# Designs tried in a protein design chat: VHH binders against Bifunctional chorismate mutase/prephenate dehydratase (pheA). Part 5

Target 1, 371 residues: Bifunctional chorismate mutase/prephenate dehydratase (pheA), of Buchnera aphidicola subsp. Baizongia pistaciae (q89ae5)
Amino acid sequence: MTLKNALLAFRNAINILDKNLINLLAKRKQLSLNIAHTKVKNNYPVRDIEREQMLLKNLTILGEKHFLNKKYIESLFSIILEDSVLTQKKWIKKYNLNKYKLEKISFLGSFGSYSHLAAQKYAKKHSKILTDKIYKNFSDVITSVEQQQSTYAILPIENQSSGLIIEVYKLLQKTPLFIIGNIYIHANHCLLAKKYTPILKIQKIYSHIQPFKQCSKFISLFPNWKLSNTTSTSEAIQHVAKENDNTIAALGNESYGELNKLEVIAKNISNKRNNITQFIILAQKKTYITNKKTHLKTIILISKKNENCEKIIRNILHKNKITLLKLKYYVTSKVLLEKIFFIEIENIYCIKHILKQFTIEIKCIKILGCF

## First folded at step 1 (VHH)

Design B15 (framework vhh_7d4b_2)
Fold by ESMFold2-Fast, scan of step 1:
Parts: sequence; C-alpha cells; structure tokens
Structure B15 (fold): chain B 371 residues (1-371), chain A 122 residues (1-122)
Amino acid sequence: as target 1 above (371 residues)
Amino acid sequence: QVQLVESGGGVVQPGRSLRLSCAASGFTVSDYYMGWYRQAPGKQRELVASISGSGDSTNYADSVKGRFTISRDNSKNTMYLQMNSLKPEDTAVYYCVRETFEYDSGTSFDYWGQGTQVTVSS
C-alpha cells in the first residue's frame, strides 16, 4: 500500500457520492416542475414562506441527528429551495405565455391572398393549427413578432417577374428575428371552367383587366374569344362557377378555382411563366447553425463597400465545397459602391467554421436563419 | 392611400341586432370585391359575407344565412353588414376586406381594416 493508492480510493468514493448527489438534485427538480403544474391548475402561489420555514426546520433537525452543522444544512437547502422557486416561476411564465398567447401567424393580406396561401402551406407542412393575424404594412407584420403579439410572420421576399422586394430586405437588416423557413407560391394564371371543356369550344372569358394584360400572348392565339371585364378577380371565378355553361371560362389562380369547384382547362398561361413568389417565415426562436449533414439551409445577409464581395463569397464557398443555392443583391449606393447580398447555402457539418471565415474576410455579416 | 375603417361593434344581448360599417378611402368600393371576415378566440378565421363590385352577387356562410345582410352605399363609399338575431356564437372580431391584385408582380395584396369587436352575451 502507498499513500497515493489510499488517496485514489477515497477520491473515487467521493466521485461516486457526488454523482449520486447530482442524480438526486435532478429528481428533486423534476418533482418541483410537477408541483408547478399542479399549482397552476389550482391557482396556488409558487412561494409558500411558512412551508419553506417548516421544511428548513425539519431538515436542520434531521441533519443534527447525523452530526451535520445546523448552519451548513440551512445554507445548503436555502440555495436548493431558491433554485426550486426560480425553476417553478420560469415554467409557469412559459406555460402562461403558451396558454394565453395562442400561436398566431401575421401577414399583409387577406383570406385567399398569396400571403394567406403561404401561411396555410406552412401550417400544413408543420402540422400546426395557426390563428391568422393581419396587418397593414410589412413593418407592422415584423413588429408584431418582435413584440410577441404574433408567433410567426410570413413576408414575400422575391417575385421572379418583378425581382427583389427591397422594402422587406431593408427590414431584415434591422430586425433581430430569424428566418425559420421558406414557402414558394406560383402566381401563374390558369384558364378555369365549371366542367372540363375542350379549349376550342370556349367562346367567352371573364377576367379583371390586369390578368387579361398578363395573359395577352396566350389570348392572342384565340382571336374569336369574347373578352368580358369583371370588377374583381373573385367575381370572374364566381360568375363562371354559378353559370351552367361549358363555353365560358375565367382567368385566375388554380387554388382559388379549386375552392369554387372549377376545372383547369389550361395552366401557366401568363406572359411571364417564371412567376414564383418566395415567402420567408420569421420567428424569435433561433435554430442551431451547426448540424450533421441533414438537407438544411443557412441564410446570410452581407454588406460591404468598395470590394468584389461576390467574388470573395464564391471563393470561400468553392474552397470549402459548399453548394450555393441562391445569391442575390441590391445596390444601396452607387457612389460608395455599396451592395447588400442575400445568400442561401446548403447547411453541412462544419458550417460554423465557414461562417467564421466569412466574418473574418467580410466583417459585415448577419446570419438570418438556419432550417 | 387605401384605408378601411370598421365601426358599429359592441356588446349586445342574444336576439338583438347590430349594423357594422366599413368606411373606405383611397378607392371606390363599387369597383372591388369586398367582404366581412370574423375570428373568434382559438378558432379559424371565417368568411361571413361577400359582395361583388357590381353588387349583383352576394354570398353568405351557412351559419349566418338568413340572419346577416351585406350591402354597400356607393354615395358614401361605405360597406355594411346588418346582423340580425345575434347568437353567442357570433362573438368575434369582424374585419372588413378588399381584394386586389398587383399588376405584373404576381403578388396579391389585400387591404384589411383593424377589426371591430362584437360580443353577444347576457
């Protein structure tokens, strides 16, 4: 026997006891959470001073039976009780937020709008039932989530025909919110009729003047068609749905046609066929940036003056064999040669390392989301 | 600038009537499809009534058919919802809406009011 062997044995024994103490503290914390749940249901206060004082008295008496110092036990359990109270209060706060603030999705638009369709698509994809909350401008949509009046915001970021929605990009520069997903909506017009009819038998089409202009090339293929203007997009579709006439059709959205039980006679008849709108979903909750390779995306916003920033971005991605999914920019100043870049990359293992390289070489970077 | 302002909401007893008004500015109500939506706490938003720009077509949810009437007054640029025989289940925030489609953008943006609260309780 050496002194070192005796010390090792005693240290190993202490380690076993400490491990058991941690386990018991974890079990005690779980019971505190169960107590919090019961207190909320029965409207009881979290802190009960009389009960705490009785517990401390009983524990000090028990401690003295085991020859433990009264002040030692009193100090130790005061810390344990305080942590228990804080744990219960934190859980109750979170429970109350979840109970009284139902999950809401905010957007600019109405029922049947592209923003609403994006919201419905998001809810179905994530098996969520969401309450709609509507605002008059993009700034208010974002502010509602920042102030926790809404859980999620849906905003258009790009339309393939009209380009980037710069107002939304400017708001993304300022907001602390994170992008947690995206949804694509096809904004292409269809020819809709009450029953399937060969296109050559169509005699009259109903539409608002704007879809007629947007589909002018397709319409020009049928010079014998009579065009009838309606006062709204919905009126054209509803008119065709009400009439028992197979020779009439309306221009409109496929999804809205389905709601009115119409058949699609022709698809994608707009002059600009790449008319997809990308929507982003914003929330306060951040997802992890680093993962094992799992088909996730990382979205980054970069601002830089007087440099070939795009070349630097592409070089970093190429050296690290990262797939660039999207790179878009807008010019904030021609005089200063300042551009704001929006970048989507495939999220892979070691993404955290590549983001550090971007921060070093570019200096002005904001991570918008990872999902 | 397009604006929609709802009014006429309040607290009423079952069986009574309320008339909601939607005052529009920045456009002519007769040129657009308009409607009333409602949302009760914890429930999906529901289309209550709609009216075409011409006024020739109106539509109602089954839950309100025969009790509610949608109309417009072109001279006042205002849309109305007359609500008769109100029931506790009619309690909701009521929203006025106008449909629009932005030219060549492929994006539809509708204009909504702030909403007005209707509570039916005894």
Scores: ipSAE 0.000, ipTM 0.167, lowest interface PAE 13.9, mean pLDDT 75

Design B16 (framework vhh_ozoralizumab_d1)
Fold by ESMFold2-Fast, scan of step 1:
Structure B16 (fold): chain B 371 residues (1-371), chain A 124 residues (1-124)
Amino acid sequence: as target 1 above (371 residues)
Amino acid sequence: EVQLVESGGGLVQPGGSLRLSCAASGFTFSSYDMYWVRQAPGKGLEWVSEISSDSSYIKYPDSVKGRFTISRDNAKNTLYLQMNSLRPEDTAVYYCAKDQTLEYEYSGSAFDIRGQGTLVTVSS
């Protein structure tokens, strides 16, 4: 019949339109994934409420021109936008997990060491998910990156109380790796407890003997406290974390306390302020010299029997109007009067010119990094 | 005052065995992870073995795995290293080391070495 033939024709037309709608939805979804990729690279949020509201408004106006119900278009595109956001979030989560598997950071020591805390701080600062790789000496930390077992290495170079970490400087002279950043860790002790507790309710403090000595002035304010020695700072923190007792506390590092889910009861309780350790991040990055003046450069200079090396360094930098940010040295031989200098400077645009001047007057130089 | 005293080294033929001991005092031995490290003539320190405070975790590098066995007696404050199938390249001064606290980790090593070590010489 004619009615049956007309219905079949209309149904076939609907099928063609539905196929086209599915194809358009697939193309829209692919663009959403491309947007997710761009958002990850630029650290942009997935959901943009202002854009969503503007899109819905524009689409309802367009729909009204075609005699489509406003609530119908709002409902339809709200579902489409929600699926887009969910799809983007799922893709970003998978991307971050895959990136985590590829990038590793090497450091010295054990879980909860200062190097571990520095690695965690670096990861947070740069919004990176990194797998931790622990090594027992500085040489193995560096070798792991040189052999591509890890993407990054993190090493201490200076502590304000103890000075230069000379072993690391010796390794920096030999390694082809580049310094790509730095991180500072404050070695100031805190009073840590499992739950926030008024300080007057604290009865017993756990610590290694060294933090007790380093916090003696603060502890003297609470003569009724019982002091209990532990074999390490990590043991004190772990003990307090394991006990269900709000009247006990540990002396230790704030960041390691956070890792063990402890609350900070008192901060900055050390006898000395400014016990800061500087860490550097090393990578196998091919030198891409960026033309930004905000980048810092580090140079190690070796002087053979030249007592005037520091003066020569300062004169070259002053003559070229280059800001000297740091100058440190260590003595390799007192008999030979041989020193190795570490300098940080704030000017990358004239590096070729100053390198030529240093080579003429000092003879041996190495650029460690620009960051 | 932390003290670590190594003993048990000596001259041994290739394929032979030695048992090293480390007597610990001045700290709560049962609370520290312990290590054996060695230094061959003209070379740097090399990690040989690791044992946790409760002996639940033990590790060796491939160079000694299957030949050396670390153990501890917390009641006697003593660390041991049983060395079997010794090779000329095992010739070194062997040191007992305790785990470093955060206050000591910047010594250029994760190991707190206090003793004079014990010399192991593997030769024909």
Scores: ipSAE 0.000, ipTM 0.243, lowest interface PAE 14.5, mean pLDDT 77

Design B17 (framework vhh_7nfr_2)
Fold by ESMFold2-Fast, scan of step 1:
Structure B17 (fold): chain B 371 residues (1-371), chain A 126 residues (1-126)
Amino acid sequence: as target 1 above (371 residues)
Amino acid sequence: QVQLQESGGGLVQPGGSLRLSCAASGFTFSDYAMSWVRQAPGEGREWVSSIDSSGGYTYYADSVKGRFTIARDNVKNTLYLLMDSLKSDDTAVYYCATDIEYEYTPGSETTYMDVWGQGTQVTVSS
């Protein structure tokens, strides 16, 4: 039983030592965070290769004095140093995100959708760093900005193939948000495949059901192609990109194809040309400032039960020599001849006077934005 | 309110047939393309079949092509999936769904809805 007691004693001693090792590693981690804080204040890089190499050399020499193997010490401290660097990088990343007010942009859909492309195009055009927030309906997209959970919302308002997106116009009537910009996306489909895929070798194409329908005339030129459906065009592109197969292709947008390292095998394959979608950007802050802008556009929404509404609008603009850029409407009641008008006008130096005239002569008016 | 309700699932022997139905309410069914999606125990969701708003275009996953038929009745606001020559690997919960994405096509206002039914269990076992 003395042999069993000796083993138990040594195992208990090892347990105490291991507990002390964990405590020391925890203290070392805290110092790594303090070092990260100091490096950020003095704008120093996280990784210091020369310092790391000298540290490993010194520890190896110290280890030898205690009869520990060189590779053993190098392996242990290489792991410890790598964890230290990763800990510092994670802390600095969070610190930098908190240092800058990170703006968020909300949109409907999925990654690689036309709404996502529009959001990316807006960010690039204005040199903004934006975090994407995806929602499943337009109401939630707008509500996220109203409740300050997002800085911007981006929404489609018109597609040349489908017309006005009435649901969005109804939301614009109710929201206190302002339109601060617009983005146009060409929603034309392309045939996308891996580099060096010849079109005559394609046996199967992947797409969502809508692009198959919209490209039916092009597809009919290749009656031997097998069609496979995906839940989205983004999924079709991702599927073709991940498969090591040069006999498959996807229908989708050129930009998302490029992002997934696919090339355009065929272009202009949609049944309808000029399939352009107009997106608007919504925010809480008004951007009606004339400095550093020569021409601005003002967007106005008008609701009235009157056959004369369009005539009144055109008369005010003509009298004041203002260019009407866009006039669209939808009918809420055919019996009452009630229409909701969406108007874009070229903004010039006298815009405040003209907006006052609209308010006086057309009492149901809402200014959506100026940009 | 927008609602999709699946029915017709159950226990069936390999080689058997089953007809799933999906009753739609609260929206204009004839304006939406519809899909069937399944999820096997311990697996991710798998797309099975889709049909456009008119019923003129139908599409199938390779795993079910030639065995399953998707159909719709726009008067009755009902989507169907006719399953023939069932295999044990067809065992899954089957969901009726509106498409999660449309690239701003005709009817795109209504096509942005991501509406899923509650699902119906299909078990293929001897």
Scores: ipSAE 0.000, ipTM 0.280, lowest interface PAE 16.0, mean pLDDT 76

Design B18 (framework vhh_3k1k_2)
Fold by ESMFold2-Fast, scan of step 1:
Structure B18 (fold): chain B 371 residues (1-371), chain A 121 residues (1-121)
Amino acid sequence: as target 1 above (371 residues)
Amino acid sequence: QVQLVESGGALVQPGGSLRLSCAASGFTFSSYEMRWYRQAPGKEREWVAGISWSGDSTSYEDSVKGRFTISRDDARNTVYLQMNSLKPEDTAVYYCAAEFTYEPGSEYDYWGQGTQVTVSS
């Protein structure tokens, strides 16, 4: 046999083996999907660390019998096992969505709350039918999506009057969930009364003290009105709904007014007409909202003890010609001068380059979302 | 676990002073508006004083203006009510409340157990 013919024969043999290897990997992947089906049916977790460790040990022993390097077999099967876990998680998520057919949205608040209004606005904007799931705290709202009990979580992050909702930002540092969108709610109070109540007939208004202060300019237009404090905004609305009296009104949320069969007799009566609460939508899978817009924004959380952190951030963005849309921070320790930064940037389609620069200069970065 | 623990209630003569404290734990204190309420026997619970999450804005019921001062210490997760020139009509159980800024008066507001203030000769 010539040297050239021997090389050709060996290359053909390798090609046959590689084809068989691909076929075996495909069969292994199919079994992983069958295992995922069984795990869902029996409510078992996807990842089993003890089994993975035992499997790797057995495979390295088998490999040694065939004179294969232990590190080689460990590296190869670690990659195979990781792909298997990812494949199973993706299939289970799709199965759960198809089985129930109705996606759930989790939020903190009662029916008719701003969170509920934000959830309904998100559903309408995306032409989705969503089942509401109410929780008692923000941590449980986030956990419901992490555990796949709900598809989406909706959480307030900022109000123009009160600033950042620090509790939510602390949870965003820890959660593996992604921000997939924003909803803005105009938190303008309304004057609510029974049907066909003329505004000039009103003699007394009920509210929690906060709406009275927030609507003081409007109220000053009616100096003969008597103001009555209630313990809550919902109590004020319920009181007006309950009384057979067309000389009384309440200040509050229009959605909750509608639930109590009251009519809005005046709108946009707040001192700050543009009092906006920003809500974020969280989901497990990183997704993009498909639209005709070419510009996306990216939200990045940066955590570091450094007095020059803001200057470093601004310099990196300037060098890369990236537009800074928002830069916010909160102080985690006054003694140590530790700050957590939250930034929104636009016109970015390759986040990896920016992350690398931030990682080199700042070292502590988390991408919260891109949409 | 969310807790609000009031302290400082006592028996005081008319014209005396008391300082009430409310220690908060289990939530992000700096994100909440803090308020003091009181309830006298046979009467409804009434609002007394409030302080914004930033501490920049305070508010008072008319009967206590000039006599009571609300303050907060976010480093210590504590809100205070300084009560001066106490009157017999100030006799009540005083409650500390943490109110959720985006929907005040919701079921997510937190309340303490109360501390008794008695103003009597």
Scores: ipSAE 0.000, ipTM 0.314, lowest interface PAE 13.1, mean pLDDT 78

Design B2 (framework vhh_ozoralizumab_d1)
Fold by ESMFold2-Fast, scan of step 1:
Structure B2 (fold): chain B 371 residues (1-371), chain A 123 residues (1-123)
Amino acid sequence: as target 1 above (371 residues)
Amino acid sequence: EVQLVESGGGLVQPGGSLRLSCAASGFTFDDYAMYWVRQAPGKGLEWVSEISSSGDYTKYPDSVKGRFTISRDNAKNTLYLQMNSLRPEDTAVYYCAKTYEIEGSTYESFDYRGQGTLVTVSS
């Protein structure tokens, strides 16, 4: 009886102590995480053997004052210190992975393409460190973001000279991704050559056929030049950069020229002054800027038979006092008389009324983005 | 409608030769750079060769350089790939593709490719 009551009392006391030990171990672990944070900021190593040895010596001395065995305290705190080091290393590893944010931006083409320039401009504008990921078709660019292999996709939707990029619009109709921004690029061709190449010594120029057509007036000033068509402007620039020949030049973009250590020997050589391409940035999540003072753009995709659809759109926007920023369309079928409309408007608090009117008067609508 | 129709594939022994053809329609053939790409079973698309719109410039990866020759006949709207000294590693479906042109910059776009022609190199 007395022994049973004493055992119960001692067991209850042990339970209370064990709960206190767990609480202390939890607090110690939290301090270890705080130490890891400090070590990262000051470039200190995670493991300090000299400090660990000093700590163990001090703890064994303290333990002896309480009649605890030296090997017992050494074993116990060696386990605690090892867990602390592992905890710190795991946290630092996760911190470094997050610091290097493996955010990727996908685009079509090659390094030095207009898509690459647009990706660089987007990264700079938003102070992002992005890894470039190149694909061979627009579908793969979009799929990379849908499958979370990349955070962002950047695609051209319109060029002032060549018009709407219909393939991209078809993909926008099907993808669940959102437009979170846009970038405009000026397609300014330059004449690029190796350092100390006088224009009068040039005998042959390399580029794609399209820049030759776009710079035909400038090229006509040099009738003795031989024109060589490459597969891309980037290839033309790379070719000129690799050759040990000071009689050749390339037509292409200035930034890629600089990257390949070529000099601009002529600029503003295009037949048209402003040739702008609009790029859109796609992501899985909408950018929510819930600032009531922010003016946002809404992009809407609409499809319908060719039945006064443009007039209906303009009338809805006019009735609701909404500024139309852009209205474009392309014909999907002459036989079916179907058009796909792309609309850019100013966001307003009554956007729901406009969407309701579009739904009533135009059955097929999709909001592509708001930014 | 852009159409690319490949032909000339088949079974060939290592060291053999094949000539692939691609008949193009639905676009101005002589305004586009063209290329050949291939896809081996279970692998992604691999660039094999490219040719400028005029035919003056060609490019190859080291894996096929000296063995494959790309050419075109703009009057016939036809692209060719002459494949010599074929290896088992060349076994793939071969696609004819046209570049996607944005602002005068061309892109190797596999979205504008044909149905493909199978080349099997085995003994």
Scores: ipSAE 0.014, ipTM 0.534, lowest interface PAE 7.4, mean pLDDT 79

Design B3 (framework vhh_3k1k_2)
Fold by ESMFold2-Fast, scan of step 1:
Structure B3 (fold): chain B 371 residues (1-371), chain A 123 residues (1-123)
Amino acid sequence: as target 1 above (371 residues)
Amino acid sequence: QVQLVESGGALVQPGGSLRLSCAASGFTFSSYDMRWYRQAPGKEREWVAGISGSGDSTSYEDSVKGRFTISRDDARNTVYLQMNSLKPEDTAVYYCARVEYEYGTSETVMDYWGQGTQVTVSS
């Protein structure tokens, strides 16, 4: 049976050629994906009929030179080109879904709060961020980004009147998220009322108890006003907006007043001016926005049982001529003399050397962010 | 996981007294300010009393000042509202709430509420 041995030899040769054809088709497909990437960046369509027809014509001419049937080559490459177009379209659809996916920012509080204002201020810098993810505790705000339910979280870290927000700092110790920016909000209470309401007609004002205390000097100028407590300033504003009464007003922020079609009757009525709250923006490392500026800030969390920790920190920074922008701490245990330090320093090209010095002298460090 | 469970609501005659309790679980109770609110039929929910996490500071709505006393027992994770000299106007569902601060204004935000306990003051 020598015919069977000859057929086996020819079949083995065909198998080698077919393997090479599969390898070439795979390489061609990869180039098609690279072309798709270029097309989407330049807003070019996937299908190019003129180029396809020119390509088919050139390939059929080449095929004829090798004694291959014109219709055969045309049919084969039409199938190859159609698969290429479908592959490119599928890749571009996935790319567009990722690019145009609405990013979400999580925050504490209610619509119209200062946290909401901070979220909106951040969103305004970056197109296509939704500010509709509201949570009632800091832990849930952070968890929403850790679980990828939201792209960003915005949290208050310090208020000039109340100091460090320790609960947020405790969460920063445990979260793998990075600080990618900060925002400062000024606490400026306004007196808000129906459009064209004169201040002398106001008989009753609505607010949470804390803005009443914060605006007590202004309120004392109107001793005949009756004060009514609400669960929040947002509720006070909504109440005044809903009532058909031009003798009532609310204390709250200007933006939420405008949203509810209320007019600012008086602004900057707080007892203390310059009551600033610092907010931080948190994100996962894969969504981190890199600043290519030479002047960056690095925020470091340092934890150690040592009474001389602050002196060590200041000494390391001084020896390396690094500017200390902020140093804050809180005591976790007076009995164990344990403190947690939060330092903000000017980031320089030699940061790795400084981090090694901190690690040697202070064993527990965590970089919270660089921006 | 955070839960607030109110108890102690009852029918009482004018001039009577009641003590409401709010049992908290699922969080570090001593770290949070606590508030009592009430809601009467056909009315909006109103703030009644508040106590700081340290217990050092208390605050009251003017209509209950001198009659109601808020207190806390951190060992039992419980906040209390002692109500004396009850009036028909005190008839409402009373709610316990955990305070989370709205920073920027030092405004309080209630992030968790109990189911409420009914207080009826009637002869």
Scores: ipSAE 0.000, ipTM 0.190, lowest interface PAE 14.9, mean pLDDT 76

Design B4 (framework vhh_7nfr_2)
Fold by ESMFold2-Fast, scan of step 1:
Structure B4 (fold): chain B 371 residues (1-371), chain A 125 residues (1-125)
Amino acid sequence: as target 1 above (371 residues)
Amino acid sequence: QVQLQESGGGLVQPGGSLRLSCAASGFTFSDYAMSWVRQAPGEGREWVSSISGSGDSTYYADSVKGRFTIARDNVKNTLYLLMDSLKSDDTAVYYCARGTYVEYGDTEITSFDYWGQGTQVTVSS
């Protein structure tokens, strides 16, 4: 054996030991994070001086038995303990920051509903961490943001099958909140059952009466199926998920099915294809104004007593070469022929001039948002 | 504590009318949407109608649209279901529920947390 070969062997041995030391330090750090979690739950302080002193004393005694210098072990573990404390404090600070600074998004519906899916899609699109707040009516959803109990509200305004959601438009007329974005959700029913359930084994399906009607053509392919009504498609999905029965299925939302660990047995079973619901996101004006993103469209609400209002709107847009993206209305009074118009227009450099022209010619205008 | 108590059920002839009431207590009634849900013998629960907290918006199942009217009195903390042109298929136990079921095409919005004991409606000659 040459001297050079002996040196290489010792260096290789040290490399193996150093790799093991790094692995042990990583495992120790993970335990420190687990301790931090326990300390937060029980409201204990991060630093425990008596524990640290006892630990150092025990480690220096152990080191002495292995002929290691007391100051060497004391210095080494003082560094390890200080890193542990800093790691715990940093994790707790981040945990508390997330707990107290978490933006909240309010919506109407159950966990796993299309409103919830729209909220999740919005959060993901804008790389936000949002806490869900569920309310029992649209008015409460909006009020939660007006009273700063939530940062954002998300509400449906239109479905391709059922049309305008008039209750939401009425609330938009009254609220000081601004529209800062929109989300589109495809609302298609699926047949949902437990994993490995063959469609031919199904004997009974659960849903609300509306999905049964909306999927009547598909259901007619299985004339031996027994139909059972539930108060909601969510209840149907929950029922099928709870029962240990491979002969039952539910009609409902694919995403809520997934949350309840059900499998999609059939998809696109609705009588109508491409049923899309449009959601809007509402926020305080201050939150909207701080947005650095270039605005792509302006949404305005116009109230007018004259049936000629649509022609006036189209004439102003045509004269100024502005693209009309959406024009919808609902009738507030049949006797007075009063209509409320909801308008989306392309946002361009001269938008303020155009909005002033609308105000002059129409008089009753509210800007709902620019985004 | 939240309590919902239905009344006004009974036996009625086909084509007749009934008015159901639900007395609510233990919460701010005007802050919550309210619903009627029914259950026929041997069937699951079926949503009938919902009304917003303010009373400005009402929603109906297709089977009852044009025949039933949902209403509320936020001063008296009472929910109503006015049933007209009753059919044998309307025979069920009717439950008052706090919350809403609203459908926008294929979109489901459902949120029921408290229920009454129910009131029997029988449509028969």
Scores: ipSAE 0.000, ipTM 0.170, lowest interface PAE 17.5, mean pLDDT 78

